VHH binders against Glutathione S-transferase TCHQD (TCHQD). Designs and how they scored, part 5

Target 1, 266 residues: Glutathione S-transferase TCHQD (TCHQD), of Arabidopsis thaliana (Mouse-ear cress) (o80662)
Amino acid sequence: MQLYHHPYSIDSQRVRLALEEKGIDYTSYHVNPITGKHMDPSFFRMNPNAKLPVFRNGSHIILDTIEIIEYLERIAEVSSGIEDATFNREVVEWMRKIREWESKLFTLAHIPDNRRLYVSKFLRMVVIARMAESPDLASAYHRKLREAYDTEDKLKDPGALRRSKDHLLRLLDEVETKLEGTTYLAGNEFSMADVMLIPVLARLSLLDLEEEYISSRKNLAEYWALVRRRPSYKKVIGRYFNGWRKYATLVKTWMFVRVRSLLRKY

## First folded at step 22 (VHH; from m1 with T57Q)

Design v5
Fold by ESMFold2, fold request of step 24:
Structure v5 (fold): chain B 266 residues (1-266), chain A 123 residues (1-123)
Amino acid sequence: as target 1 above (266 residues)
Amino acid sequence: QVQLQESGGGLVQPGGSLRLSCAASGFTFSSYAMNWVRQAPGEGREWVSSISSSGGQTYYADSVKGRFTIARDNVKNTLYLLMDSLKSDDTAVYYCARDWRYSNYWKPEFDSWGQGTQVTVSS
């Protein structure tokens, strides 16, 4: 089993949490989307939308995060011979609800404009170079270039940003209410609903927004402290959010982008 | 208010082709696995084909494999069944059905059904 992912991607974290909680062995391949590695032709042929994560088991490739999680639930059931009672309709409804929040727009809105635009320009140049190198993939690269401009337009729309924030607030209020009655989101046992939610909270932590969104909610704050104690959290998220590793990743990524821009080698 | 509306059925000769459509509304279509199920006269319902929420995984009953193609358009919120090489045994009412899950790794559990469209294969 192979997973192409990045430690800071919300959907990558969701799949990795599921893998760790199910005890499923996998081979990890890091793909850094800021350096444009997800646009390399070999990866792009396997994954034409250039989204992370990508799950592979032999010739079976799954690109959708929740379909991957359902596959993992099935594999665990077949391997153990035991149905997972915690994977039920309520859990899938929570997963659906949590996925509906568009985290990308929210995240990008919290990055300084000059840094974001510099990286955006770099990535557009990478796409243009890849189109020249791989004419057979040109239509897919054109689509990615269009998506990049569409995202830029949404960032200029104050209504879109406000709707994303309002959606998050409604989601977290509903979670706060549910946690009055249960230890975890869909009951007193950890489930795939928690796997979907935890990376949202981790993103808020990464953006230094815990106080505004998490600490202001008593039940959610207790939940956040609880789930961070899990071995799966520590391995998938915790080890990558400490200052040294986070700093090293930022420096390495920034140096790569700067050197490639200076050499005009995209 | 989940709504599934089948269309495209009709009378066709053996060896002929039809394309069934199912228009979906009242829910996020791209977040559900979808299915075709058929019911021949005097028979119970028989699962025909499944497609995952993304469209990335498709499954077929042995009786239709190689002849039928399931597809979905998540922009138009429409499910399709392309039926080729039709046989008299394919005569049935065809239903569009929604599974509460995203994928088809388990026996389907349908939580919503369409009204059905009649397909008749007769010489």
Scores: ipSAE 0.732, ipTM 0.898, lowest interface PAE 1.0, mean pLDDT 87
Fold by OpenDDE, fold request of step 24:
Structure v5 (fold): chain B 266 residues (1-266), chain A 123 residues (1-123)
Amino acid sequence: as target 1 above (266 residues)
Amino acid sequence: QVQLQESGGGLVQPGGSLRLSCAASGFTFSSYAMNWVRQAPGEGREWVSSISSSGGQTYYADSVKGRFTIARDNVKNTLYLLMDSLKSDDTAVYYCARDWRYSNYWKPEFDSWGQGTQVTVSS
């Protein structure tokens, strides 16, 4: 089993958390979306949507995050001798709800404009370069390019930004309410619902928004403290995001992008 | 309200082809695995095909494998069933059915059904 992911990717974190929680072994491949590695033709052919993570088990390739999680759940069930499991509906409902909030716009909106625009331009240049190198993938690359421009347009739309924020607020409020009655999101046991939520909270923390969005909610704050103690969290997210560590990868990536840009090596 | 509406059924000769469509509304279509189920006269419902939420995984009953193709357009909120090399035994009402999960790694559990579309294969 192979996982193509990046530590800063929310969906990657979700899948990795799931893997760790289920004790499933996998080979890890880092694909940095900021540096445009996910646009490499070989990878892009496998994953034309260029979204991380990508999970591969032999010939079975799964590109959707929740489908991956469900796959892992099924593997775990089978390994445990559970033949008639149907997965938990409440868990799936929460996963669905959490997924409805797209973090990309929100995240980008909280990145300094100079850096954001620089990376955006860089990635567009990468896509253009790849398009030229692989004409057979041109249509798919073009789609990605369009998406990039669309994203930029949304970032210029205060309404879009507000909607994203409001969506997050509603989600967190619902979570807060749920956590009044249960230790974890889908009950008193850790589940894949939590796997979906934890990276969202981690992202908020990464963006220095923990006080505003998490600490301001009593149950959520307690939940956040609880889940951060899990070995899976420490391994998947904590090792990258705790303290000064959160800057290490970012600085490295930034420097890499700048150097490539200067050299016009896309 | 969740709505599924099948279309595309009709009368065809053996060896013919049909394309069924299922228009979905009232929910986030791309967040659900979808299925085709058919019911022949006097018979019970038979699972025909499944497709994951993203369309990345497809499954077929042995009876239709190699002849039918399930597909979906998540932008159009539409499920499709391409039926080739139709046989008399394919005569049935075909239903679109939603699974409450994203994938098809479990036995399908349907929480919503369409009204069905009649497919008749006859010489």
Scores: ipSAE 0.911, ipTM 0.956, lowest interface PAE 0.5, mean pLDDT 95
Fold by OpenDDE, fold request of step 24:
Structure v5 (fold): chain B 266 residues (1-266), chain A 123 residues (1-123)
Amino acid sequence: as target 1 above (266 residues)
Amino acid sequence: QVQLQESGGGLVQPGGSLRLSCAASGFTFSSYAMNWVRQAPGEGREWVSSISSSGGQTYYADSVKGRFTIARDNVKNTLYLLMDSLKSDDTAVYYCARDWRYSNYWKPEFDSWGQGTQVTVSS
């Protein structure tokens, strides 16, 4: 089993957490979306939406994050001799709810404009270059390019930004309420619902919004403290986000983008 | 409110083709695996085909494999069933059914149904 992912990708983190929690071995491949690697023709052919992560088990390729998680759940069930399992509906409902909040716009809005715009421009140039190199994928690349512009437009829309924030607030409030009665999101046991939520919290922490969004909620704060102690978290997220380490990948990526831009090598 | 509305059924000759559509509303369509189920007169409901939430995975009953194609447009919130090489045995009311999960890795569990559309294959 292979996972194409990036450590800073929320959905990648979700899948990786799931893999670790289930004890499923996999080969890890890093695909950096900031450097445009996910736009490489070989990868793009497999994944025209250019969204991470991509999970592959032999000929079986899954591109959707929750579908991947469900697949992993099924594998775990089968391996445990559970034939009549149907997954937990509450868990799936939470996964769905959490996924409804798209983190991209929110994240980008909290990145300095100069850096954000620089990367955005770089990625657009990458897409254009790839489109020229692979005409057969032109339509899909065009779609991605359009999406990039749409994203920029949304970032200029205070209403859109507010809606995203409000959505997050509502989600966190719901989580807060739920956690009043349970240790974890879907009960007193860790589940894939938590796998979906944890990367969101990690992102907030990464953006230095922990105090505002997490610590301000008693149950959520306790939950956050709890889940960060898990080995899976430490391996999947902590390794990259703790202390000075959170800058290492970002600096490297930034330098890469700058150099390529300067050289006009897209 | 969850709504599923099938269309595209009708009378067709053996060997003919039909395209069924199911318009979904009242929920995030792209977050649910979708299914086609049919019921012939005097028979029980028979699962026909499934498609994952993203459309990446499709499954078919043996009776329709190679002849039917399930597809979805998550932008249009529409599920499709392309039916080729239709046989008399394909005569049934075809229902669109929602699975509460994203994928089809388990036996389908339906939590919402459409009203169905009649498909009649007759010479």
Scores: ipSAE 0.912, ipTM 0.956, lowest interface PAE 0.5, mean pLDDT 95
Fold by OpenDDE, look of step 22:
Structure v5 (fold): chain B 266 residues (1-266), chain A 123 residues (1-123)
Amino acid sequence: as target 1 above (266 residues)
Amino acid sequence: QVQLQESGGGLVQPGGSLRLSCAASGFTFSSYAMNWVRQAPGEGREWVSSISSSGGQTYYADSVKGRFTIARDNVKNTLYLLMDSLKSDDTAVYYCARDWRYSNYWKPEFDSWGQGTQVTVSS
C-alpha cells in the first residue's frame, strides 16, 4: 500500500491518522503541492485532479479522502474479523459535515499577500510548463489553471471569505455543543469523525488562530488537549507542527520556490 | 428534503440500449455512494450497480456486468445508467437509491429511494 501525501495537507493528515489508528502499514511518498510536484505528468496522469492524498493498493487507486478512510476501515474489519463499532452512520455523518468546510480559501486568506501571490504565480507557471511538455494532458492542466484563477478571484471577494469563516464558526459551535455530552465527536470512543476534525484544529493552530477559534470554546479546548496526546497525532502532525519545526518545511519549500522562480525553471 | 427522480425508461427491443438518469436534490450528492436497483414484476428488488461518491469505484451485478455502465456527474447532481444489449429479463422498474456511506466497500445500505422508471424490453 502506497500513500502519496504531504505533511501539511489536511486531507493527507486525515488519511495518515486513519492509517496510524488502525495500525496499517504503508509506503510513504511525499508530494509537495507548493513546489508543483503534484503537477508532474506521471503523477498527474494518475490523479488529474491534482489533489492529495492518493492511496494505492496494487491496482486499486483511491483519490477521495473519505473513501480512503472507509477503505481502511474495511481492511481493518476484515483483518480483525470484528466489525468496528465506532464506524457507524453517526461517524459518517460527522465526517461529511466536517468535509463540507473547505480549508483552502481560509488558509490562503491568512497567508501574507506577497507570499501567497508569489506562490500562486509560481504554480501557474508550473502548470503552463507542464502543459507544454505533455499536450495530451493539456485539457486537464487547463482546468487546473482555471481553478487557480478562480481561487484568486475568491480571495478578492470579501463575501466569499466571510462565508468560509462563518461556515467554520458554525462547525466549531456544533462540535462544541456535541462535546458537552461526549468525549469524542461520535461518542465516548475515538472514531474516524475525530480523524477528520483533528487536522482542522491543527491548521488553526498552525495559523496562530488557536486562541480565537479553539481556546475560546471550553469543550473544544479540552478535546484538543486530549487528541494531541494520541500517538497517532504526535507521529502524523506533532512532529511537523510542534515548536520551531512548523517553520522548517515551509522555509525549505519557500526557498526552493524562490530559486526556481529566479532561474525560471518551472 | 432528499429527492431522487429517475427518468429515461421506456420500451426497447432486445439488443437495444437505454440511458437512465437520476436527478438528485436536497443533499450533497457528491458525498454519497449511489446505486441502481430494479424490481421485475412479481419479483423482489435486485441490486444492479453501485458507484462511489467520487465515481472512482463501480460495481455491477453479474447479470448486467459488461452490458451496463454506471456513471455520475457530481456537478449536475445526476446519476446515470447506460444499458446496452438489453434483454427481456432486464424488464423492471429501475430505482435510484442512495447509500449513507461514501463508498461501496460494504453491502449497500439504502436510506433513500426514487420513484422508479419503467424499462420494458420486448420484441
Scores: ipSAE 0.905, ipTM 0.954, lowest interface PAE 0.5, mean pLDDT 94

Design v5
Fold by ESMFold2, fold request of step 24:
Structure v5 (fold): chain B 266 residues (1-266), chain A 123 residues (1-123)
Amino acid sequence: as target 1 above (266 residues)
Amino acid sequence: QVQLQESGGGLVQPGGSLRLSCAASGFTFSSYAMNWVRQAPGEGREWVSSISSSGGQTYYADSVKGRFTIARDNVKNTLYLLMDSLKSDDTAVYYCARDWRYSNYWKPEFDSWGQGTQVTVSS
């Protein structure tokens, strides 16, 4: 089983948490989307949406995060012969609800404009270069370029940003209410609903927004402390949020982007 | 409210082709696995085909493999069934059905249905 991902991608974290909680072995391949490596033609042919993560088991390739999680639940059930009672309709409804929040727009709105725009321009140049290199993939690359411009337009729309924030507040309020009656999101046992939620909370912590969004909610704050003690959290998220690894990743990524921009070798 | 509206049925000769459509509204279409189910006169309902929420995984009943193609357009919120090499046994009302899951790794459990569209294969 192979996973192409990046440790700071929210959906990559979701799939990795699922793999760890199910005890499923996999081979990890890091693909850094800020450097544009996910846009290389060979990777793009396997993954024409250029999104992470990409899961592969033999010839079976799955690109959608929740479809990957459902696949993992299924193969665990087949291997053990035992149905997982913690994977049910309520769990899937929570997974859907959590996924519907637009985390990308929210994240980008909290990055300083000058750094965000510099990286955005770099990635657009990478896409343009890849279109020139691989005419047979030009339509798919053009779609990715359009998506990048659409995202920049949304960032200029204060209504879109307000709606994303209001959506998150409503989601977290609903979670807060639910956690009054249960230890975990969909009951008293850890489930894939928690797998979907934890990376959202980790993203808020990464953006220095924990006090505003998490600590202000008593049940959510207790939940956040509880789930960070899990071995899966420590391996998938905690390890990469420590200062040394975070610093090394930022320096390497920044140097790559800056050097490529200077040399115009996108 | 969830709405599923089938169209594209009709009368066709054996060996002919039809394309069924199912327009979806009232829910996030791209977040659900979708299915085609048919019911022949005097028979129970028979699962025909499934497609995952992203469209990346498709499944077919043995009776239609190689002849039918399921597809979805998550921009237009539309599910399709392209039926080729139609046989008299394919005569049925065809329903668009939503599963509560994203994928089709388990037996389908449908929570919403369309009104159905009649397909009649007759010489």
Scores: ipSAE 0.721, ipTM 0.894, lowest interface PAE 1.1, mean pLDDT 88
Fold by ESMFold2, fold request of step 24:
Structure v5 (fold): chain B 266 residues (1-266), chain A 123 residues (1-123)
Amino acid sequence: as target 1 above (266 residues)
Amino acid sequence: QVQLQESGGGLVQPGGSLRLSCAASGFTFSSYAMNWVRQAPGEGREWVSSISSSGGQTYYADSVKGRFTIARDNVKNTLYLLMDSLKSDDTAVYYCARDWRYSNYWKPEFDSWGQGTQVTVSS
């Protein structure tokens, strides 16, 4: 089993948490989307949307995060001969609800404009170079280029940013209410609903927004402390969100982008 | 709330082709696995084909493999069934059905149905 991902991608974290909670072994391939590696032709042929994560089991390629999680639930059930009672309709409805929040726009709105625009320009130039180098993939690369411009336009729309924030607030209020009655999101046992939610909370922590969004909610704050004690959290998220790994990743990524931009080698 | 409306059925000679469509509204179409199910005269409902929420995985009943193609357009919120090499035993009402899951790794469980469209294959 192979996973192409980046440790700071919300959807990558979701799939990795699922893999760890199910005890499923996999081969990890890091792909840094800020350096444009997800746009390299060999990766793009396998994954024309250039989104992370990408899951492979032999010739079976799955690109959608929740479809990957459902596949992992099925494999675990077949391997163990035991149905996972914690994977049911309520769990999938929570997963759907959590997925509907647009995390990319929210994240980009909290990055300083000059850095965000610098990286955005770099990635557009990478896409343009790849279009010139791989004409057979040109329409797919052109679609990615349009997506990049569309995202920049949304960031200029204060209404779109406010709607994303309001959506998150409503989601967290619903979670707060649910957690009054249960230890975990979909009941008193850990489930894939929690797997979908935890990376949202980790993103808020990464952006220094815990006080505004998490600590202000008593049940959610207790939940956040609880789930961070899980071995899966520590391995998938905690390892990368604290200490030298975060610093090293930022330095390497920024240096790569700066050098390539100066040399115009995209 | 959830609306599924099939169209494209009709009378076709054996060996002919049809394209069925199912227009979806009232829900986030791209967040659900979708299915085609058919019911022949005097018979129970028979699962025909499934497609995952993203369109990345497709599945077919043995009776239609190689002849039918399921597809979806998540921009237009439309499910399709392309039927080729039609036989008289393909005569049935064809239904569009929604599963509550994103994929089809388990026995389908449908929570919404369309009204159906009649396909008649007759010489």
Scores: ipSAE 0.736, ipTM 0.899, lowest interface PAE 1.0, mean pLDDT 88

